# Ledger of designs, part 175: VHH binders against p49116

Target 1, 238 residues: p49116
Amino acid sequence: EGPLLSDTHVTFKLTMPSPMPEYLNVHYICESASRLLFLSMHWARSIPAFQALGQDCNTSLVRACWNELFTLGLAQCAQVMSLSTILAAIVNHLQNSIQEDKLSGDRIKQVMEHIWKLQEFCNSMAKLDIDGYEYAYLKAIVLFSPDHPGLTSTSQIEKFQEKAQMELQDYVQKTYSEDTYRLARILVRLPALRLMSSNITEELFFTGLIGNVSIDSIIPYILKMETAEYNGQITGAS
Key: E = the ipSAE of ESMFold2; O = the ipSAE of OpenDDE; V2 = 0.75 times the mean of E and O plus 0.25 times the DockQ between their complexes.

## First folded at step 12 (VHH)

Design l10 (framework vhh_enristomig)
Fold by ESMFold2-Fast, scan of step 12:
Structure l10 (fold): chain B 238 residues (1-238), chain A 118 residues (1-118)
Amino acid sequence: as target 1 above (238 residues)
Amino acid sequence: EVQLLESGGGEVQPGGSLRLSCAASGFTFDDYAISWYRQAPGKQREWVSTIGWSGDTNYAESVKGRFTISRDNAKNTLYLQMSSLRAEDTAVYYCARSKGTLFPRDYWGQGTLVTVKP
């Protein structure tokens, strides 16, 4: 009967690869995105309610929502990542590809629309000044989505989502008591996450992968990785 | 065929040093992150160190300051320089390949045994 999330779940610290290269390359972007993805999955793994659903349900939930979690993470960590700089570099590359006729104009249009939607989402979150506690509960609401096809234990998942919503409401009401409609403004941002293509996210942020490794295929690996190994690989850079 | 072949294992006294090598063949070595893992008798395999495409290095807390990972791309070889060895470092040491620092390891070597005598 305790809270869904503890203070430890509010902490979301992305450690970027260092040093940042003078010119952004696919390896730096991919490593940065991979760190955020792994941080997001390890964040989910640490939630007792998530653990209680069992391994098969955990894998199915994360496969269904990883793009939404990743996008929330991009918004939360936009400044740490210099996301605007990364997106500008991608846009510049796409415009050059149009001039050289290397990519179809239709594909470039789809990718540009995705980038614009991502920028709009991140800007809306920044304008609302979403804090770390609010981000933690928004991620929990997204994670415990009972409406993805093929899920089992949907009743339990829905109860955890409702608990996340209630705890977010309690937090916002206490912390932002003068702003009666803040919660509504925050929650109406969530449907936009469903409009973002996971395939385009993979193309933009995980291009450095070779041999066509998909995010869907590595999710079970991430969820089973030992915490000590993960921490050593992201925080031990010399 | 992809191959990773470890060498350099042996018996050492506590406080001693040893250098392990991993010879890679059958793939473009420069395109991959390469890691060292170890498995002590009766224990699960544990991560020791990783070196990324750009030469960025990371280490398990238990080996920081004692072990140094390095790569020679011209020779397609990975190294692990071990110093101040302890009885708890006794294990079979494996090198492993991955597409990136945090991604699944897809190929593993056969291992080389390191024994630190009490």
Scores: ipSAE 0.144, ipTM 0.578, lowest interface PAE 4.9, mean pLDDT 87

Design l11 (framework vhh_enristomig)
Fold by ESMFold2-Fast, scan of step 12:
Structure l11 (fold): chain B 238 residues (1-238), chain A 118 residues (1-118)
Amino acid sequence: as target 1 above (238 residues)
Amino acid sequence: EVQLLESGGGEVQPGGSLRLSCAASGFTFDDYAISWYRQAPGKQREWVSTIGWSGDTNYAESVKGRFTISRDNAKNTLYLQMSSLRAEDTAVYYCARSHGTFLPRDYWGQGTLVTVKP
């Protein structure tokens, strides 16, 4: 049987809205975040194993793990996105909200804690100098998580996750043969992704969506998108 | 009220050119991505092109090099310059609004008919 991921799945190139405004606004942040989300879903949708699970399972799986995929994407694309600048703008907005009494202190504390966890995660990945192959397999391990509530085909999902883990191990051992503990250092970072709230991620990065548009509606929209439209859109993003 | 109104459709010979317009009203045009879609008789609606609020453009593979999307923010108008038209380009062309390039479309125009006849 062939590998879970091919070289095409290692390529993950985000094209940012240009030019970056002098003053960051909710439109720029939301556009940047939605491009990354779309790229992440295009990446997942292109995997033959993912396609083999069927549309209903694909939708449930991505709804369960989109925040983990998005966070890995933020870490991988941190420099392209100028993520530190975006996070600083979000923090400034939150501090102004405290002064204006627009949000409770408890809510702001929760959001600030989320931002600190995100910064810690991105910094840990940067310190480890995670490469494109490693990111692709970490995303696959996250995507093929059999332990989310309500999933069907959990046995098949688990087999794909184990295949992803095996292929990551083979890659790391071959490429970083002198660093015996590299794989362990990488894998121990993954549980932190599940501690981050998808609701808080949605509020931080997808502010500017109006009314009835939510990540829950965006996911099935993208997954149901005609292949030609999907490919045409992503070609501009890469 | 948010409105998108297409115009510029008509009959043209193969190899000819047309420019479609979409006049937007009832919202801040500059803050939105706007797309062109088309629907041929008996076919599903297909995406043609999108322009983001920053001017970034994306095109369906079938129209790359032949169609050019552009926006005039001062006039609140979207354009689609079509060249080297083929019989397969015959369709009703619609413009659609979205909050971002990759986000769901929330408002649609009524369409303008383009007929490519030998």
Scores: ipSAE 0.396, ipTM 0.736, lowest interface PAE 2.6, mean pLDDT 88

Design l12 (framework vhh_enristomig; at its last fold request DockQ between E and O 0.65; V2 from the best seeds 0.00; counts 0 for: pae E 3.7 > 2, SAP .766 > .668)
Fold by ESMFold2-Fast, scan of step 12:
Structure l12 (fold): chain B 238 residues (1-238), chain A 118 residues (1-118)
Amino acid sequence: as target 1 above (238 residues)
Amino acid sequence: EVQLLESGGGEVQPGGSLRLSCAASGFTFDDYAISWYRQAPGKQREWVSTIGWSGDTNYAESVKGRFTISRDNAKNTLYLQMSSLRAEDTAVYYCARSYGTFLPRDYWGQGTLVTVKP
């Protein structure tokens, strides 16, 4: 009945660890990335339509699309994160690993190609000057993807995705009325998100996790957090 | 062996103050986020505050402005300075370790009791 997203779902504020170390290390990068992942999941959990699908469907959806949500978040928060600096530090680390023969050449090529794809995606979004409303609806389109294997309630998920697409169209047509093809330029960027490997994203941003804690284990942990703890962490003092 | 040991609990009147400590051993304290949780009688454990390895702090809304979390890396010790205590602050207070602010807690202390009596 009402809109899929409210104004509260447009707000997406990432709080970075402070202070930034003189030289970036894997721990700082992992903490920064986990904060963005948490913020992305907090955002998804707050959507009434998402809540209506039930816990099992919610977990399956987030496990299927976390990499796409995370990548959209990286693009949206690129300035706050100093993402270019983080990526430069990762590249420097990889180049040192090549020189020390610690990784196979094939693996290094895959990782470098992923970094290039990520940079190109973030640059394309910056060039389009995507606003907060547009990011919110793009994340909703990605979240409510009915075509992931193993999903239940696919008809309901498809309806929520179509609602997201319709509301994005209405917003863009009203706000950017002079730019007739803006929506098409935005939407054509989404397929690129599925070309990026979630395994490589995990290695780049979450390799500092102790005890082989995986994103698969983090996702259920965050989704099971009590509401008060969840909200307290995200709205904490900076 | 990882050890977290809380101390500083006790009885106070409403409006009073207490400082809790959590002594850590068996790991590199500086690399970890440490949190305070509490559990009131008959209720679920609730989060109170977290301090990241870089010193950034987060608080539950119910304690914001009244409690201050801090760490002394030289002493491997976490603190919770509690002021303006209320009856609803009565609980066993636990410290917990995690590699990052939003990552799972892997070790917990045994707790220290705080009782706020009129």
Scores: ipSAE 0.433, ipTM 0.759, lowest interface PAE 2.3, mean pLDDT 88
Fold by ESMFold2, fold request of step 14:
Structure l12 (fold): chain B 238 residues (1-238), chain A 118 residues (1-118)
Amino acid sequence: as target 1 above (238 residues)
Amino acid sequence: EVQLLESGGGEVQPGGSLRLSCAASGFTFDDYAISWYRQAPGKQREWVSTIGWSGDTNYAESVKGRFTISRDNAKNTLYLQMSSLRAEDTAVYYCARSYGTFLPRDYWGQGTLVTVKP
């Protein structure tokens, strides 16, 4: 028993690569995105309920939801990352690819629509002024999704998701008691996350990943990585 | 053919200094993050330091302030300047590459032995 999340799970501090290059490039974008990915995986791994599910279930959950967690992270850290500038640079690159006939028009349309959906999601989250506690519970709700095919402990996963939903409800009711509809407005943003394509996220943010390796395939490696190695590689000020 | 070749290891007195090198070939060195790892006898390989393609550095707490990682992209060479060496620094030191600082290491060197005398 006890709460699903503690105050330690609310902290989500992203440190950007330094120094900022004169021109945004694929290496800066990929390094920035990989920092967010590792931070998101560290966050999930730190949750006692997640640890209790066992290694096979953990891997299956993260494979199923990493893109949703990553997208929530993008929204939460959009200002720190200068996400709008990154997306503008990507759009300019895509427009040049059309002019040079390097990619099919159909693929570029798919990618541009995805970028638009991502921008709209991040804007809607900023307009709602989602706080760090709310982000933590939203991330827990998407992490503990029992709906994904192939999961082995769906009853327990569902219980954890319901607990995250209840804790979010209690938090919003206590903290925003004068805003009757805040919980509903927050929850109606979640379906947009299921519309985000992990394949396109990889193309946008992880261009140049060797061997066309998908994030899905490296998740077991990331989950087994020692926390010290991960935290030491994101030093910024330390 | 991708190659990482470590050198500069040897025996050193406690408190002494060594400079390790990692010569890279067969790939665009500038595009990669490069890391140092070490493995003491009977222990698992542990991370020491990483330098990103843009020059951003990070260090394990056990070596921070004593070791300095650097790279010379013109010479395709990674360096580890080690100072104030201690017995616990005795290990085989490896360099490893990855496309990003926080992405899996996809190639490893063969290692160079550093021995700090008792």
Scores: ipSAE 0.270, ipTM 0.607, lowest interface PAE 3.7, mean pLDDT 84
Fold by OpenDDE, look of step 13:
Order: sequence, then C-alpha cells, then structure tokens
Structure l12 (fold): chain B 238 residues (1-238), chain A 118 residues (1-118)
Amino acid sequence: as target 1 above (238 residues)
Amino acid sequence: EVQLLESGGGEVQPGGSLRLSCAASGFTFDDYAISWYRQAPGKQREWVSTIGWSGDTNYAESVKGRFTISRDNAKNTLYLQMSSLRAEDTAVYYCARSYGTFLPRDYWGQGTLVTVKP
C-alpha cells in the first residue's frame, strides 16, 4: 500500500471572514470556527484511508475526535485567525455573562481553565515550530484513534494510525535529523488534547448553535455534502 | 414566522440574463448566511452560491464567473444575477438560510423556476 498521506494533505489554508469587524462578535467567532471545522473535515475526507472506512465509521470517527482536530487546527491557524484576539473576545463576552450572574462559579472556573488550556496548547505548538507535514500527521494520528467507544473496524483504524505514526517518524528523522528527540516532543503534546472538553469548546466557539444545532449534527451534514459544494466553498473567495 | 420567498424566475434564451430575488422575513436577516440552490428535473438539488453575513461569497464551479450573489440587508433581500445562461441552468432555484456559511440550512423557500431554452 502507498503512504497514508500525500503532499496534498499538507496544505491547510484557512480563509477568515472579511472584513474583520472592529469588535469581534459572536457571528465572527462562530463563522471563523465553522470554517475551521469545515476545513478539518474536508481534510479528513480527502484521505483515501478515511474514505475506505465507510460513511458510518467515518462519521463515528469524526464525532469522536472533532474537538482534537479542531484544536490542532486552532494551533496551526493561530496566526492567520488571530486566535489570541478571538479568545480575548470570548473572554470578554463571558465576563458579560458573569456580570449578569448567568453562570455558576464552578462553571466559570471550568470555562476559564479550558480557555487557558487552549492557549497553552497553541503556544506550546508554536514554540515547537510545528510544520505543515507534522500537523498533517498529528491530525491523522488523532483522526485514526481506535480507542474511542462505539467504533467499528478498530483493527483497520489502528493500522492507519500506526501508518501515520511511522510516516511522521520517517519525516521527522529525515527533515530534522539533528534534533533527535523532536518526535517525542511533538507526540507528548497529544495527551493535552484529550483533556479538553468538546462541550466547552462547542460553547465557546459555536455559541450561535447552542439550543438549535449541535456539532454532532453538523458533522454528518458536512461529511455528506456534495463534492461540488464542498470544493466550491473551500476554494471560494469574497 | 421565518419566511423566504423567491421571485424573478422565467424563460430566457441561451446567453441571456436573469436576476432572482429572495425576500426574507421573520428573522434578523443580517445575522445569517444565505444560499442559492437549484434542482433540475430528475436531478438532485445542488448548491449554487452562498453569501455570508460578512459578505463573503462562494460559487459552484459550474456557475463561477457567470452568476453573482449579493444581498441588501436594508431590504432583507438576497439576489442572484445570472448571465450567460445555459440550458443546463434550467432548474427550480431555492434560497436557504444558515447561521454560518458552512453550517446546515434550516429554512428554505418554495423556489422559482428558471427555464433556459431557444
């Protein structure tokens, strides 16, 4: 079998809404987040191994790991999307909610800790200067995780994950031969993704969807989207 | 009540132009992305174009360069300017709203028929 990923899977270009508003509002945040989510799912769909698992398994996989993929995307696109500014805006909006006594003290703590974890993770990835290939392989490792409950074809998923890991290892060894422990430094960041709540991520970035639609419902919608619509929206510009 | 009402459909010759409108009511129009879809006889509904709340636009490859999507928030109206029309553009055209450009469409209009024939 050929490689799990090709050079086509390395490209991960996020286009932000334009123009950027003077004050980042909920719409801007949600739109930006939805674009990142869309891009991440498009990326997954473009992988032959992912396609080979079938629609049901694909949906289950993405449902299980979308938060991790999304977070990796945030890290990868942090500069382009001005993530720090977005997060500051989110905090500001939360402060308004706090003042209105809409959140419990415990919930506030949980949300603020989550934001902190997101920031720290993205900062850590930036410090490591992760390149596009490394991000692609990390996303693949996260995507093809066999340890989520309810998955079918777990043996095949595991094989794909191993392949991703091997390819990453080969790439790092070839590209960063003088940095003997780079692979380890990169992989040790992955556990942080599992500590992040998908629910809180959804609330922070997709507030406009709360009470109406869920990320769980959006995932199959996007995965079933016609190719023409999918590609047209990815390549489209204002 | 949320309502989307398409208009402007009709018969036109190949190479001709037509402008569709979608009048929105019952919600804050400028908070939503609005899209055009079309369905030809015997075919599945296909995406044509989307305009986001910020004004960003996307087009299907089949209509790119020929169709222009726009919105007038003051009038709560979506437009689709169609030019260089082809026989394959014959379809019922629908408008639909979503909170985001890439999010599911939650409300649809009844559609307006566009027929391109000699």
Scores: ipSAE 0.664, ipTM 0.845, lowest interface PAE 0.8, mean pLDDT 92
ESMFold2, look of step 13: ipSAE 0.246; ipTM 0.624
ESMFold2 (binder alone), look of step 13: mean pLDDT 83; pTM 0.832
ESMFold2, fold request of step 14: ipSAE 0.261, 0.222; ipTM 0.620, 0.588
ESMFold2 (binder alone), fold request of step 14: mean pLDDT 83, 82, 82; pTM 0.830, 0.830, 0.830
OpenDDE, fold request of step 14: ipSAE 0.622, 0.560, 0.530; ipTM 0.830, 0.809, 0.797

Design l13 (framework vhh_enristomig)
Fold by ESMFold2-Fast, scan of step 12:
Structure l13 (fold): chain B 238 residues (1-238), chain A 118 residues (1-118)
Amino acid sequence: as target 1 above (238 residues)
Amino acid sequence: EVQLLESGGGEVQPGGSLRLSCAASGFTFDDYAISWYRQAPGKQREWVSTIGWSGDTNYAESVKGRFTISRDNAKNTLYLQMSSLRAEDTAVYYCARSRGTFLPRDYWGQGTLVTVKP
């Protein structure tokens, strides 16, 4: 069997809407976030092991893990996105909402805690200087999670996850041979991704979505998109 | 009420040019991405081009270099300039709106027929 991921799966380049407006708004934030989400789904679709699981399993996997993939993408693309600037704008908006009595204090506290956790996660990944290969394998470990409720083909998913873990170990041990505990430091970051609310992520980054459209509805739309349309759309965001 | 109205379709010879328009009303045009799609007889609907609210453009490989999408925000109008037309470009062309370049299309026009006849 060949490797789970090829060098093409390591490439993960986000093209931002330009120019960035002087004052950030929900449309810019939503466009930026949807580009990252689309790039993440395109990345997953390109993996032969993912394709081998079939369309129904693919949809269920991405629905279960999109927030984890998206958060890893935010960390990987934090500089390109100017993520700190986006989060500062969101915080400013939330502070104005407190003053205008538009949101409950409990809700604002939850959102602020989420932003703090997200910043901590991104800072920890930056401090470790996680490289493109490491991000690709971490995303693969997250994608091929056999433990989400309602999944079929769980034994095959588990085998792909184990393959991702083994290939990550091989890469880290060869590339960072003198850092004995690097792999452990990387892997202990992953559980935090499941503690981040997908509902709060959706409210922070996708508030510009049209009325009855949610991330759960967008996922099948992207995954069922004609290949030519998908490739044409993603050309500006690779 | 959101409305998208296409115009400019017609019959043209191979190698010819044609400009399609899509007049938008009932929403803040500047805040939306607008796309062109087409459907040829007996085929599935095919994406042609999208222009984002920031002016970023994307094209299907089959039309790249031949078609140009543009928008006039002051007139709430989308354009598709088609050149070097081929028999395979024969289709009903539809204008579609979305909140962002990669987001689902929520409103569609009625379409305008383009026929490329040898």
Scores: ipSAE 0.411, ipTM 0.735, lowest interface PAE 2.8, mean pLDDT 88

Design l14 (framework vhh_enristomig; at its last look DockQ between E and O 0.68; V2 from the best seeds 0.00; counts 0 for: pae E 5.2 > 2)
Fold by ESMFold2-Fast, scan of step 12:
Structure l14 (fold): chain B 238 residues (1-238), chain A 118 residues (1-118)
Amino acid sequence: as target 1 above (238 residues)
Amino acid sequence: EVQLLESGGGEVQPGGSLRLSCAASGFTFDDYAISWYRQAPGKQREWVSTIGWSGDTNYAESVKGRFTISRDNAKNTLYLQMSSLRAEDTAVYYCARSQGTFLPRDYWGQGTLVTVKP
């Protein structure tokens, strides 16, 4: 059996909406976030192991881990997104919501804590200088998590996760041979992803969604997209 | 209240050109991405092109270099300029709205028929 990921899975290029408005708004933030989510789902769909699980299982995996994949994507694409600028705009939006008495003090604390955790995560990844191969394997470890409730084929998912861990170890040991503790420093960052609420991520980045459009509708939409349409539209996302 | 109305379809010879329009009403046009889709007789609906609210454009491989999508926000109108038309371009063409370039389409027009006939 060949490697879990190919060189094509290392490429992860986000194309931001252009032009950037003078003042960021909920529509620009939502468009940016949805492009990153699309790119993340496209990345997952391109993995043969992911497709081999079957559509019911792979949809359940993505529904369970989209927030972790999205957060890794935010960290990986922080510079191209100017994530610090987006977070500042989100904070400004929250401040306006507080002044309009739309959020409780407890909710504000939860949201600000989430923003702090996100900033700390992205900063830690930047300080570690995580490369494209490392990000690809971290995303694979997160994607092939066998411990989410309701999953089928959990033994196969676990095997794919172990394969991802093994291939990451081989890569790090070969590429960063002088840094004996690098893999450990990278892996201890992963638990922080599960501390971030998917509901709060949706509130922060997808507040521009209205009506029946939600993450629950976006994920199946992307996963059901015809290959030709998918490939044509990815030109705007990569 | 949201309405999308396509126009400009008709019969054309191979190698000819047509310009389709989609008139939008009932919403703030410039805040939305708008797409063209087509459905040929006996075939599945196929994506043709999308233009984002910022003006970014994407095209299906089969129409690249032949079709041009554009928008006029002052007129709340979407356009599809079609050139070098082929028999395989015969289809009902629909415009569709979405809250973002990669987000689900929420409203669809009624379609306009394009027939490429020798």
Scores: ipSAE 0.520, ipTM 0.801, lowest interface PAE 2.0, mean pLDDT 88
Fold by OpenDDE, look of step 13:
Structure l14 (fold): chain B 238 residues (1-238), chain A 118 residues (1-118)
Amino acid sequence: as target 1 above (238 residues)
Amino acid sequence: EVQLLESGGGEVQPGGSLRLSCAASGFTFDDYAISWYRQAPGKQREWVSTIGWSGDTNYAESVKGRFTISRDNAKNTLYLQMSSLRAEDTAVYYCARSQGTFLPRDYWGQGTLVTVKP
């Protein structure tokens, strides 16, 4: 068998809505998030191993890990997205809701903690100076996680995850041979992804755009999207 | 009631140009992404182009450089300027609305027929 990932899977270029509005409104934030989600799903689709699992398994797998993939995407695209500015805008919008007593104190705390976790995670990844290859392998490890409930072909998924891990290890050893513990430092970040609520992520980044529609219900649509639409995004059409 | 109405279809010779319009009503036009699709006889419907709420544009590779999507928010109208038309561009062209560029299309027009033949 060939490698799990190729150089084509390293490229991960997010195109932000243009022009950027003077004020980052909910629409801009949600659209940006939607594009990132799309890019992440497209990335997954481009992996032969992912394709080999079949449509049903693919859908289930993405449904299980979309929040983690999305969060890794946020970290990877933080500069392009001006993520700090987006998060600040989200907080500002939340402040309005707080003033209007639309949220309970407990919910406010949960949401603010989630935002903090997102920011800290992205900052930690930036400090580690994670490169495109490392991100690709981390995403693959997250994608091919066999420990989610309800998955089929778990043995095969596990095999792919192991392959991703091995390839990452080889890459880090080759590229960063002087940094003996780099692999460990990178992998130890993954648990933070599991602590993040997909529901809160959905609320923060998507509710303004998708309304009552859930990300769970949108995932099959994205996974079935025409290749031409994906290509249009990849080519960086304005 | 949300409505999308395509117009501008017709017969044109290869190499010719045609401009399609999609008139929108019943919703805040400038809040939505609008897309063009087409369906040739005996083929599946395929995506052609999308313009986002911000004005961002995307094109299928098959039409890139030949087609131009645009919108006039003041008129609630979507356009598709087609140039260098080919026989393979023959299809019914549909416009569709979505909340985001890559989100599900929730409303469709009835379509307008474009026929490219000598």
Scores: ipSAE 0.716, ipTM 0.862, lowest interface PAE 0.8, mean pLDDT 92
Fold by ESMFold2, look of step 13:
Structure l14 (fold): chain B 238 residues (1-238), chain A 118 residues (1-118)
Amino acid sequence: as target 1 above (238 residues)
Amino acid sequence: EVQLLESGGGEVQPGGSLRLSCAASGFTFDDYAISWYRQAPGKQREWVSTIGWSGDTNYAESVKGRFTISRDNAKNTLYLQMSSLRAEDTAVYYCARSQGTFLPRDYWGQGTLVTVKP
């Protein structure tokens, strides 16, 4: 009966590792990315509708959509993260890898195409000047996607997605009343998220993970993390 | 091989102080986040404090203002300075490492016992 999201769900404040190193490295990129991943999962877990679906459904939903949530987070936090600098450092590394014959030309082409798609997505969101409320509703639409294989409670998930869509519509109409087409322009950005490869995202941002640890395996850990540990490990202290 | 060896535990009176150490070896200490946890008899293991890769520190509310975490990267050693100790601080204290602040803890020490006398 109440709104799907409240003002507390609009807040999305990423704190970067400090100090920023003179030269970006794998460890800085991985720490920064893991903070964004955690913030994205914490945001999802804080939604009452998400909590109502139950623990197993929660894990399945997040496993299905984590890359889309992460990509929306990258776009939202691109300036705070210095994302353009991170991507430039990755591109330089890829160029060095081809000089040393460490990667195949086909793989490098795939990765460069993904980087280009990511940059274009972030630029398009910046051009639209997507605000925090709009990001929150877009994340909710992505989170409550009933279309992923293997989900249970699909009917309830679809109802929550419809509610997110209606609340976004109401927000845009009230806040941007002079722009009749803003909702349509925002929604047509969502299909680009489905083109983002989770495997390549892991390669770009989580290559510092040692062993056979995948983001799929990390998600249950983050979702089950105690509230006290969240508070103590996410501080904006300078 | 990876090792985390805690030391410095013992018996202390209420209001007293102890300094715990965690000696690290077998990995590049500077690249990891390191945490202190504790487990009291009959209770679940709980987080105490974390110091990140870049030196930022975080504390559980129950220990803020009384405990100080620090790291000496030259000595590959993590410290926990505990002050104003209370009976509730009685526990086995563990250090643990992670590749990032919000990533799973992939190695745990054996622990050191701290007893705050009644």
Scores: ipSAE 0.118, ipTM 0.529, lowest interface PAE 5.2, mean pLDDT 84
ESMFold2 (binder alone), look of step 13: mean pLDDT 82; pTM 0.831

Design l15 (framework vhh_enristomig)
Fold by ESMFold2-Fast, scan of step 12:
Structure l15 (fold): chain B 238 residues (1-238), chain A 118 residues (1-118)
Amino acid sequence: as target 1 above (238 residues)
Amino acid sequence: EVQLLESGGGEVQPGGSLRLSCAASGFTFDDYAISWYRQAPGKQREWVSTIGWSGDTNYAESVKGRFTISRDNAKNTLYLQMSSLRAEDTAVYYCARSKATFLPRDYWGQGTLVTVKP
């Protein structure tokens, strides 16, 4: 049987809205975040193993892990997105909300803690200098997580996750042969992804979402989108 | 009330040109991405083009180089300039609104029929 991922799955190129406004606003942030989410969904759909699970199972899987995939994508695309600038704009908006007494102190603390956790995660990945192959396999490990509640094809999912782990190990041992503990340093970063609230991610990056519909509720809609439309929109150039 | 109203459809010969318009009302037009979709008889609805709030454009491969999407924020109007029309372009054309390029569409127009006659 062939590998879980091919070289095509390593390519992860985010195209940002252009031009970047002089002052960041909620529309630019939401557009940028939605492009990353869509790219992440397209990446997942391109994996034969993912398609082999069937529509119901693969939809449940993505609904369970979208925040982890999205956060890995933020780390991978941090420079392209100018993520530090986006987070600074969000912080500035929150500080203005405090002055106007529009937001509770407890909520602001939760959101600020989330931003700090996100920054710490992205900084740790940058310091480790995670490459495109490593990101692809980390996303696959996260995607094929058999331990989310409500999943039905857990043995198949576990098999694919183990395959992702083995292929990552082979890659790291070959490419970073002198760094004996690199794989361990990479893998211990993953549990932090599950501590980050998907609700807060949604509030920060998708504040303009229509009808107060959650990302979790629209993922089935996006994932079931006609393949031609899906591919046309993702490959179209601005 | 949010409304999208398409116009400009009609009958045209192969190789001809046509310009569709979509008039928007009931919302701040500048804040939304607007898309063109089409549905040919007996076929599934097909995405044609999207223009983001910043003016960024995307096109389906089948129309790239032949169709041009544009927006006039002062007039709250979306346009689709169609050239080199083919029989396969025969469809009802719809405009649709979304908060961002890749987010679900929340409002749709009633459509305008384009017929490319052999």
Scores: ipSAE 0.404, ipTM 0.729, lowest interface PAE 2.6, mean pLDDT 87

